# Designs tried in a protein design chat: VHH binders against o75319. Part 57

Target 1, 181 residues: o75319
Amino acid sequence: GNHIPERWKDYLPVGQRMPGTRFIAFKVPLQKSFEKKLAPEECFSPLDLFNKIREQNEELGLIIDLTYTQRYYKPEDLPETVPYLKIFTVGHQVPDDETIFKFKHAVNGFLKENKDNDKLIGVHCTHGLNRTGYLICRYLIDVEGVRPDDAIELFNRCRGHCLERQNYIEDLQNGPIRKNW
Below, E stands for the ipSAE of ESMFold2; O stands for the ipSAE of OpenDDE; V2 stands for 0.75 times the mean of E and O plus 0.25 times the DockQ between their complexes.

## First folded at step 3 (VHH)

Design s73 (framework vhh_4orz_3; at its last look DockQ between E and O 0.66; V2 from the best seeds 0.00; counts 0 for: pae E 14.2 > 2)
Fold by ESMFold2, look of step 5:
Structure s73 (fold): chain B 181 residues (1-181), chain A 120 residues (1-120)
Amino acid sequence: as target 1 above (181 residues)
Amino acid sequence: EVQLVESGGGLVQAGGSLRLFCAASGRTFSSYAMAWLRQAPGKRREWVALITSGGKTDYADSVKDRFTISRDNAKNTVSLQMNSLKPEDTAIYFCAAKYWPTLYGSYDYWGQGTQVTVSS
């Protein structure tokens, strides 16, 4: 149903823009039907997301939704002017190569189309941490050539929470070399 | 804050070589992507070479196979080995830094530039 995801309340709703990149990470926004089980200060709706982005003097140009479900909110809850892309990503395990390539393709397409503005790519999974952090770091490492530890540290600092799953960290540091196309 | 100082420029005959150096201040050098850009008289500044914090390199087509960028994080330096120089390589060369490597957008820190002049 509309139960609050486990530990969702424990995470900051929205991180900060990752300096030198076009990424910002956040936890999944929840449509109004979830708010019956939330205190007002715990609510984080699609509207709240855009208000928080605006408060940072930023603008979203794409949302990449990594959740493996459609129950949290609907794309129709987002402004029509903001492209939305769902990449179904199974939690708790390192995303497969196909998922990684889909993410890289989406980011590269955005960067080419948006080279003349400063809009951000918003990325979320359920908590905006493990799957989100993995794919953002994988992109930075493979495409931008960032050292794994630097990518992880940047993500952790800007998200406001550390990547928690050791298998993700190990794959980022020691996993196979991957092609970007 | 990062401060960048270039050196190694000068006059060289076509076909010759030069090595440019960029010294960076502070402990944050290893976390930055470093680049060389150049500006010829009457032209826009153009990107020449990039090296990421992780050591991945990229080059403009006009200098590919002739120039090599490298970094020494222990000495906080980046260098540009320039071989087979041509008169069109004549420019002021700038060292620049950005927290993460992109070919899009502006660099966060810039050096003052060093002149390279290639005579035919």
Scores: ipSAE 0.000, ipTM 0.159, lowest interface PAE 14.2, mean pLDDT 86
Fold by OpenDDE, second read of step 4:
Structure s73 (fold): chain B 181 residues (1-181), chain A 120 residues (1-120)
Amino acid sequence: as target 1 above (181 residues)
Amino acid sequence: EVQLVESGGGLVQAGGSLRLFCAASGRTFSSYAMAWLRQAPGKRREWVALITSGGKTDYADSVKDRFTISRDNAKNTVSLQMNSLKPEDTAIYFCAAKYWPTLYGSYDYWGQGTQVTVSS
């Protein structure tokens, strides 16, 4: 259905590029059918996403959708030039090793194929915060060797909202490194 | 601003060992990736070893399995243990720092360098 996700309005639609990375996080854009339930200033469509990215003088090269539903928007709502990857990720629990691996693999593939540009990897879940933040940070920690607290701080600062889930934070800070392949 | 000061350089015979140290100023050391680079006479500066803020290490092929980079965040230091030294390792060794999350590329801060000489 066209039910607006809980607290969706409370989060900034698009974060900032994470310096030194190709990541940018945003909340899920909503297709036109949701607009009737939103004030004009609350609307955030796939088109709005791209407009906001352009306003930051950036360009999306890949969208990774971590939501566990397909009801929010269709891949067809995106420009054909921007690849779309769905990784069904259950909310509220630490993503499993397979999910983490899929995410890492997608990111690494993108980076390998996009060495000649500066296009961004756009990552979102529902709010673009917890699942999104966890997987981005997990990548930075496991693959790039970033200190967990620094990864978390960087994400929080750039997203404009802090990771909220303690199980995510705890796993990032003290959990085991996950396999990268 | 971060100041870096190298120490531990000197003269050593081939096959010998040497340990370099780099002391960093400031309170944000733990957030920096640290690297060792070296420059031999008449040669360009080359990357030797890197350690991320999280402790992940990487080495140039020429020093792999002989050199070990490590860091002590409590003491704001990074070290380079150099074993099985060769005359080809003779160079000025520089400590460099890069603020996370950028791991590669230009460094934000440099030390003055310390001379390492390996005799035949």
Scores: ipSAE 0.329, ipTM 0.713, lowest interface PAE 1.3, mean pLDDT 93
Fold by ESMFold2-Fast, scan of step 3:
Structure s73 (fold): chain B 181 residues (1-181), chain A 120 residues (1-120)
Amino acid sequence: as target 1 above (181 residues)
Amino acid sequence: EVQLVESGGGLVQAGGSLRLFCAASGRTFSSYAMAWLRQAPGKRREWVALITSGGKTDYADSVKDRFTISRDNAKNTVSLQMNSLKPEDTAIYFCAAKYWPTLYGSYDYWGQGTQVTVSS
């Protein structure tokens, strides 16, 4: 299908870089075939993503795609110089420990290899909000020792939208720290 | 591998300015992100400012537009220029270094801290 994801238009395309981190969150880019259903100001293609990040004086070094589908855009639509990582996550459910550890491994690996630059880790799900916000906040809490409420506030402010799923918020605030690195 | 020594702390009146210095020793200083964190009595340690190996800077909202972090790789130093100081800025200020460029939370190396006291 060529249908716009439900509520996709309700969200800002790209947030701001989260200060003190290498993270930037955004909603899923849509390849050109979706543009027939969008007004010009609603378009957000892979090219639009890179233009918006450059407009913030930032540069992407990695994209982590958390969607459970490949229908929205293809890795080939991205510059060859930017690594793309797919971590299939089901919406609605808190990501399992395996998924959390895969995300942490990818982030840690990128950071070790990019210590001499300021390139960002771009993270998205469909809306760039719940799964995206959960995994970024989980990383900040578990690896960086950030207080859960502070991580959530930082993500919400920088994304421009608040985490919506109560089960994700509850896990971040009261759930166990996942220590396996 | 990096050792950090802070200086420049002291007593200053509200609205005043102070500059903190951190002298680093070690073979790989230029590869480290450098940060300033602070801890007020009875409070948690709070991140204040950060400068990456590439020179990109970040600031906590509470100090944005008042504090400026800078580094001099030739001298192995990082400094924090603090302007328009408030009583709420009273804390022990720590210099910290991180080889991994994740910029909050845990750091690889810490200085001993320098006291900053802002009177009204």
Scores: ipSAE 0.166, ipTM 0.587, lowest interface PAE 5.5, mean pLDDT 88
ESMFold2 (binder alone), look of step 5: mean pLDDT 83; pTM 0.843
OpenDDE, look of step 5: ipSAE 0.182; ipTM 0.626

Design s74 (framework vhh_4orz_3)
Fold by ESMFold2-Fast, scan of step 3:
Structure s74 (fold): chain B 181 residues (1-181), chain A 120 residues (1-120)
Amino acid sequence: as target 1 above (181 residues)
Amino acid sequence: EVQLVESGGGLVQAGGSLRLFCAASGRTFSSYAMAWLRQAPGKRREWVALITSGGKTDYADSVKDRFTISRDNAKNTVSLQMNSLKPEDTAIYFCAARLYPYYSGTYDYWGQGTQVTVSS
């Protein structure tokens, strides 16, 4: 399908860098074929993503795609110099430990290999909110030792939208810390 | 940062062999998965072979049992041994690198390519 994702237009395209971290969150970019179904001001292509990041005086060094589909854009639509990582993450349920550990491993690897620069880790799902916010906050809590409420508040403020799924919020606040990878 | 330079391409008769080399410069070669891709005239670029940072290998069906990819982390090189070459193997061969093992489709760095021509 060439249909726009449900509620996709309701969300800001790109958040702000989360201070003290290398994370920036955004909604899924839509390739050129979707433009006929969008007003000019609603368009958010892969090119638009990179332009909006540059407008914030930031640079992407990695994109982590958490969607369970490849229909919205192709990795080939991204600059060849920006790594792309696909972690298929089903919506609605809290991500399993394997998914959490894949995310942590990717982030840790990027940070280790990018000590000499300030490039960002861009993370997105369909809306750049629930799966995206969960995995970023899970990383901050488990690896960086951030208090759950502080991690959630930081993500909400920088994304410009609050995490919506109560089961995700509950797991972040009261669930176990995942200690292995 | 990684820069890639290919060598070893040339003209060979069908049934012959060639060995391609890719020399990498940069601080973290051993952390990268390395791949060979090829592009024939008028066709899309296609993936040929991959070797992960851990040494696991994978091959396109068209080259299985004929091509062997290997790496030498001490020398920052990856090579592709091509045996039993066919005219259909004629293409520009590109060396490419990517960091993370669960990547889908993209590479971080590319070489300029080396021409392989297989005559009938």
Scores: ipSAE 0.000, ipTM 0.104, lowest interface PAE 16.8, mean pLDDT 85

Design s75 (framework vhh_4orz_3)
Fold by ESMFold2-Fast, scan of step 3:
Structure s75 (fold): chain B 181 residues (1-181), chain A 120 residues (1-120)
Amino acid sequence: as target 1 above (181 residues)
Amino acid sequence: EVQLVESGGGLVQAGGSLRLFCAASGRTFSSYAMAWLRQAPGKRREWVALITSGGKTDYADSVKDRFTISRDNAKNTVSLQMNSLKPEDTAIYFCATRYYPLSYHPYDYWGQGTQVTVSS
């Protein structure tokens, strides 16, 4: 179906690059069939995503899609030059260790293959906030040694919205380091 | 230990230009990301510009296209070229540094700052 995700309109389409990292977060792009339910200024298609990234003088090298659905857009809606990775994550729950491992492996692989450029890793869930923010912060804490509160503050500032789910925040601040590389 | 010393601040009229310098001493400069932050009276510190150890630059929207950050690793300096200055740019400007890849952490070392005053 063509139902707009709940509260999707409440969030900024794209955040800013997180300084000192290769991450940029955004909400899920919606393919053209959703535009009949949106005002022109509310539209955020895959094309709109790439236009907004270009406006920031940035370039995407990888998209990681954390949604549990394929109804919002198809990988075929993306430029062939940009790799797409689907990691199915359930909302509301802290991502499990397998999911965290898959995310870390994808990020590490991208960085190893892209040492000679400055292309970004674009990460999104439905709102580009809770699952997205959790996995980015988890990577920064576990892999790069960032203090949890600093990772959360950096994400919140660059996304333009604060992480909302207390279970995610609590896990980041007080949970164990996941040593799954 | 890294010590940072800012210079180049002063009084300038709106529309004018200033170039700020940050000289680093102590441990190897080239491994650190360098940043400029500013603080106006009664305001919180605001990040202005960043240059990574690899030379990539980033700017706050308020200064984009007006300010340019650069570094000279041979001289252990970072500079900020400030053009088209506005009264709103009046602040104490601080040089700060972080070890890359941890450049998004709180800054490891801070200078004393250099005062920039833009008259209308």
Scores: ipSAE 0.000, ipTM 0.105, lowest interface PAE 17.4, mean pLDDT 84

Design s76 (framework vhh_4orz_3)
Fold by ESMFold2-Fast, scan of step 3:
Structure s76 (fold): chain B 181 residues (1-181), chain A 121 residues (1-121)
Amino acid sequence: as target 1 above (181 residues)
Amino acid sequence: EVQLVESGGGLVQAGGSLRLFCAASGRTFSSYAMAWLRQAPGKRREWVALITSGGKTDYADSVKDRFTISRDNAKNTVSLQMNSLKPEDTAIYFCAAKPYYFSTRGEYDYWGQGTQVTVSS
């Protein structure tokens, strides 16, 4: 169906750019067909996403969609000029090494090709929190060498919501570094 | 906020070694990324080495395999071990800090006053 995701309304649509990084996190945008069950101030379409990014004086250069569904919006709903990458991730479980490496490869490729601009990498899952926060923090820890607690604190502050899944937090703090990238 | 004070600069013959120290004071030293940059006479400031809050290191190609950056969070110190020094390494060396690691090597929030390193031929 056309039902909105559980608890989707409880989360801020888009966070702030994470200072010192190219990351910005947000919840899944919902195409126009979902707006029938939303008040105007609750709407968050792909167009609304880009308007809110512009309101922060930022520009998206890549969207990474971590949802395990295509029902919320289509890539065609995004501006033609913004690359879109789908990485299917299942909720509840810590992402596997293959998923982590795909994410790292996409980020590193974007940064290499965008070294002369300041465009952002937008990352989302359904709520823009657990899978999104895990993969961003994992990148910061493994690739950029950020201390785990600092990465988590930075994400939580900029997203405006704290990572909720204890297994994700535990893996970030005490799990192995995935060094093959 | 963090305050940075460099020491260990001096005069050394080519091929010699020198160790620079940066003493930091502030509430959150362990969460800062620390870097060394240098400025030679008549040149732009150049990034030399970086160590992140998690201990990952990175180096400019010109100093790779000759310089080693390290940190001691218990003593709030970052150091730069400089081996096989060349006349081209002559510069004022600055310690710099950023609250979180990322991305641009030239962007730092806190700076020391610098320490002079002179390498004679």
Scores: ipSAE 0.005, ipTM 0.260, lowest interface PAE 11.3, mean pLDDT 86

Design s77 (framework vhh_4orz_3)
Fold by ESMFold2-Fast, scan of step 3:
Structure s77 (fold): chain B 181 residues (1-181), chain A 120 residues (1-120)
Amino acid sequence: as target 1 above (181 residues)
Amino acid sequence: EVQLVESGGGLVQAGGSLRLFCAASGRTFSSYAMAWLRQAPGKRREWVALITSGGKTDYADSVKDRFTISRDNAKNTVSLQMNSLKPEDTAIYFCAARGYTYFPSHYDYWGQGTQVTVSS
């Protein structure tokens, strides 16, 4: 069977909205088949995700799934009204320029189509930390002109956990701005 | 959508005080950064004060130590306390909200403005 991702229990299920942005980060939700391996207070299903977002008086308008697998939950486990975008990313590697562009394009398209509401872009990888934090910060730095240290600090504070991968942090602080097509 | 309505403007003598209010409609007011900007006749709009969703404040050099921005998330309001007013502070004052961008000079929503006139 289905095994719980390594260290998944160590992370807060969902962060808070990043102020001044439409982003919210969370760890991967786990479908019902994982419940047998979790205590009741450890459960974080797709339904639990939407309940926790609602508890913060927020609403999801898009989910961007950065995991390299589809074993954790299915798009069909999400409400039909919420768009789902899969961008396959490998853990531990800084996302490539093609991946960064896909992320930026999706975010820009969502914002353009959602000017009349305040719905959030939910972003997750396995832990909702390294790949998630990298791509959100990369967007803020490259598109919104936020200083790298400010973007990282904001993400860390709102996620409730600090970016762990030094190569990701180094790229954000000292890497080139990606001027994607 | 967020709708912003300013109040509290008026005529005041140099050295006097005024308090401006901005009432916001919208479920996610607490997640927005809120700002005050002003525009005098024939001049470009200038930023005056900012309060982040977390409560951090920042001010233009021209108003530091004289103006105080604050917010009340329970009432969906932001206010600007203006002390030691000068004729140079005469302008239309606008409330603005930053919702979906981190760009320092970009605001997603604007009020209609409230007139402040400081007589010498």
Scores: ipSAE 0.000, ipTM 0.122, lowest interface PAE 17.2, mean pLDDT 85

Design s78 (framework vhh_4orz_3)
Fold by ESMFold2-Fast, scan of step 3:
Structure s78 (fold): chain B 181 residues (1-181), chain A 120 residues (1-120)
Amino acid sequence: as target 1 above (181 residues)
Amino acid sequence: EVQLVESGGGLVQAGGSLRLFCAASGRTFSSYAMAWLRQAPGKRREWVALITSGGKTDYADSVKDRFTISRDNAKNTVSLQMNSLKPEDTAIYFCAAHYYPRLGYSYDYWGQGTQVTVSS
């Protein structure tokens, strides 16, 4: 039950807001039951997430959870005022069109409903890197018209870690633009 | 509709400072988020700084802690204070406006640009 995800400790807990966007990426928070296997400086609970974002003078308005599990933390561990959306996404494979559509719809809906504030869309998978980076970059490329290499560079810089999966990078650089809504 | 005119560019020594101004004409300036972007010789246009209609600011990592964006809605002006300038900051600087609530790389209005040259 309380197994720390493989390589989870290798990644920074929270990146920085991606400039010119509402996105911020982070690794999966771990509920308090995981702390038995973590040094104090390694802990990253849901509370720690909100504290770190506040330290950057940012505020979360939505969390999109891309993990294929619910074992790491519960939506109930988040403030009631922050909407939580689960999009079950299998690791390793490029997300399918349905998953991409769900992500784009959630982002567009949030932006429409939050035009009077600067709240962020927090996106995470297990490491906050491959699935997370893919979907954020896919949104920027397909919806905002950002060049693929620029989207990837922006994500890598703000996350503090480079996208690792070559199939994800290849799809972003050379794959079709998905004109989904 | 909004028209944008930049000023304040020039030649400065490394470590120096410049303040850029963007004067906007139009009736809805206060509703727009305002941004500064730059284009160095042989490079793509890159985003530098943003200020929303509500005054929230954001900066590219390359300029963080060195540049400060501010706005004066009464004067329809946005400013970029540039400190500790480096040769890598040499570029044409553009003022851009996009209708709040849009945050992204799509901008509705652009200025003509102002040249900043930082000598080593």
Scores: ipSAE 0.000, ipTM 0.176, lowest interface PAE 15.7, mean pLDDT 85

Design s79 (framework vhh_4orz_3)
Fold by ESMFold2-Fast, scan of step 3:
Structure s79 (fold): chain B 181 residues (1-181), chain A 120 residues (1-120)
Amino acid sequence: as target 1 above (181 residues)
Amino acid sequence: EVQLVESGGGLVQAGGSLRLFCAASGRTFSSYAMAWLRQAPGKRREWVALITSGGKTDYADSVKDRFTISRDNAKNTVSLQMNSLKPEDTAIYFCAAKGYPYFSSRYDYWGQGTQVTVSS
């Protein structure tokens, strides 16, 4: 059905580009059929996403969808020029090593193929916060060598909301670095 | 996006003090490390001071114990308190911002600069 995700309205639609990176985080866009349950200022469709990114003078080159569903929008709702990658990620638990590896591989591949432009990697889960923030921070820590507290602070600031799940924060601060196999 | 505008420069006598301000526009200010650099006539740009997003500070040896960098994220400002100024401190002072992680780039954004002249 067309039920709005729990707490979806509580979150800013799109964050800011994370400076020094190619990442931008946002909450899940909702296709037009959800708009009858939303005030005009609450609407955040796939079209609204791209308009908000353009308003920041940025351009998306890849969308990574971390939700465990496709009911909110379809890849066909996105411009054909923007690649879409689905990584089915269960909420609540820290993402497993296979999921972390898939995310890192997708990011590395995008950066290699987009060295001559400044296009962004858009990452979202339902709220664009916990799974999204975890995987972006994990990438920054493991691949880019960023200190955990700096990665978390950068994500929180640019998203406009702080990571909420203590197990995710604990894993980022004190957990092992996940190396590629 | 961040735009930086410096103020507070001017003429001061040796041994005097000046406080420079950098006003940042944009919502991402608090995520950046903020720095002051200076350029004297005919010389390369020299790093002076840095404050991280978390508030840790670092200084060039030439200004250590004389200069203090601070930031106010609520007002989107970074300041440089300059004490015990010397004629050698005469330069255009630039505010700069650096994001994490982009290790191939030193600074992502630069201000226009503000002139500091220290008379002997």
Scores: ipSAE 0.000, ipTM 0.136, lowest interface PAE 14.2, mean pLDDT 86

Design s8 (framework vhh_4orz_3)
Fold by ESMFold2-Fast, scan of step 3:
Structure s8 (fold): chain B 181 residues (1-181), chain A 121 residues (1-121)
Amino acid sequence: as target 1 above (181 residues)
Amino acid sequence: EVQLVESGGGLVQAGGSLRLFCAASGRTFSSYAMAWLRQAPGKRREWVALITSGGKTDYADSVKDRFTISRDNAKNTVSLQMNSLKPEDTAIYFCAAKPGYTYFRTHYDYWGQGTQVTVSS
């Protein structure tokens, strides 16, 4: 369908790059067919995403789409120069180990292939907050060795919104490190 | 195989400035992200600043707007310009390097020996 996701308008379109990392988080872009339901200042298309990233003097090298749908935009709506990866992730539940593994492999592969540039990994779910924040923080904790509270604080500050799901926050702070290799 | 040697440390009064230098050996310097970390007496090592192979910079909140990191790939050097120094900046400052495919500030593969910075009140 063409209905705007619930609460989508409540969130900033794009956060800031997370310092010391290659991550940038944003809410789901909406293809042009959704613009009839939005005021001009509310529009956030795939084109708008790339314009906002460029305004920060950053460049996307990969988009990881965590939504459980393909109705908001199509990969074909993105520039051909930017790889797109879909990881279907259900909201509300902490992502399972298989999902965490897929995310970690995608990030590690990108970083290895992009060692000679500063391109960013763009990560989004519907709001660019809970699933997005969980997987980015889980990567930082498990792979980079960042302390859980530091990872969460960094994500919250750069996204401009705090992680809302207590089960996600609890898992990040007190859950086990996932060794998915 | 990257070797790092720091210089430029010393004693300075609060409000003063100091510039640290890190000389790197090896042909891979331009492909590495370079960082400065510091360790105060009795405290854990903390990250201060990072510059990527492409020249992007990041700073810890405690030093933002006071410190500037830069690199010169032709001379295999990284520098840290430290302004408006505070007694809390007193520490041994270490130059560190890591692969260019990651510039995460919490892990480094190569480290210098460190240079002492002392800021008097």
Scores: ipSAE 0.013, ipTM 0.423, lowest interface PAE 8.5, mean pLDDT 88

Design s80 (framework vhh_4orz_3)
Fold by ESMFold2-Fast, scan of step 3:
Structure s80 (fold): chain B 181 residues (1-181), chain A 121 residues (1-121)
Amino acid sequence: as target 1 above (181 residues)
Amino acid sequence: EVQLVESGGGLVQAGGSLRLFCAASGRTFSSYAMAWLRQAPGKRREWVALITSGGKTDYADSVKDRFTISRDNAKNTVSLQMNSLKPEDTAIYFCAARSYYPFTGKEYDYWGQGTQVTVSS
């Protein structure tokens, strides 16, 4: 299917780097075949993603794709120098411990290998909001020791949209720290 | 994603030298950590050397000061210079690539077919 994801047009394509971290969040890029259903100003291809990151004077070193589909773009649509990690996550449900562990491993591995540069970890789901915001905030809380409310506020401010799913927010604020690293 | 092909193996006398090459094809070579591992008959696969995407190197104690790993991102190659070879270095040598996930220090995402190195006394 060539269908645009529901509400995808409602969200800012790319947020800002989250200060004090290596994270930047964005909505799913859509390969060229989707552009026939989009006005020119609505287009957000993999190429558009990298152009917008460069416009912020930032550089991506890793993309983590949290969507449960491969229909939106192919890893081959990304620059050859940028690694791509797929973590299949279902929408609506809080990510399970295995998913959280995979995300933490990827982030920690990237940071270890990139201590001598300032490249960013790009994270997206369909809208770059709920699953994306949950996993970034979960990492900041569990690994970096950030207070839950501070992590959520930082993500919301930098993404330009607030986390919408109450079960995700509740888990971040009141759920246990996941020590599965 | 990444295809790896080793070359440079062969028969050499103890005290001699060999240089192994690994030619990589695929989108992300410069972003991968590259490694050499070896497996002798009847033994488990053993890590030998690693070079990160940033060029930092690390070596197993058994080969330190004798082997040197290097990479050439323009040519998509990684090489292993092996000096002062010993009979116990006899093994099939594998080139391997590791992405940032799963980064555990042991697991590799992509492997070559291996190249035989035989050191006679």
Scores: ipSAE 0.000, ipTM 0.139, lowest interface PAE 13.0, mean pLDDT 86

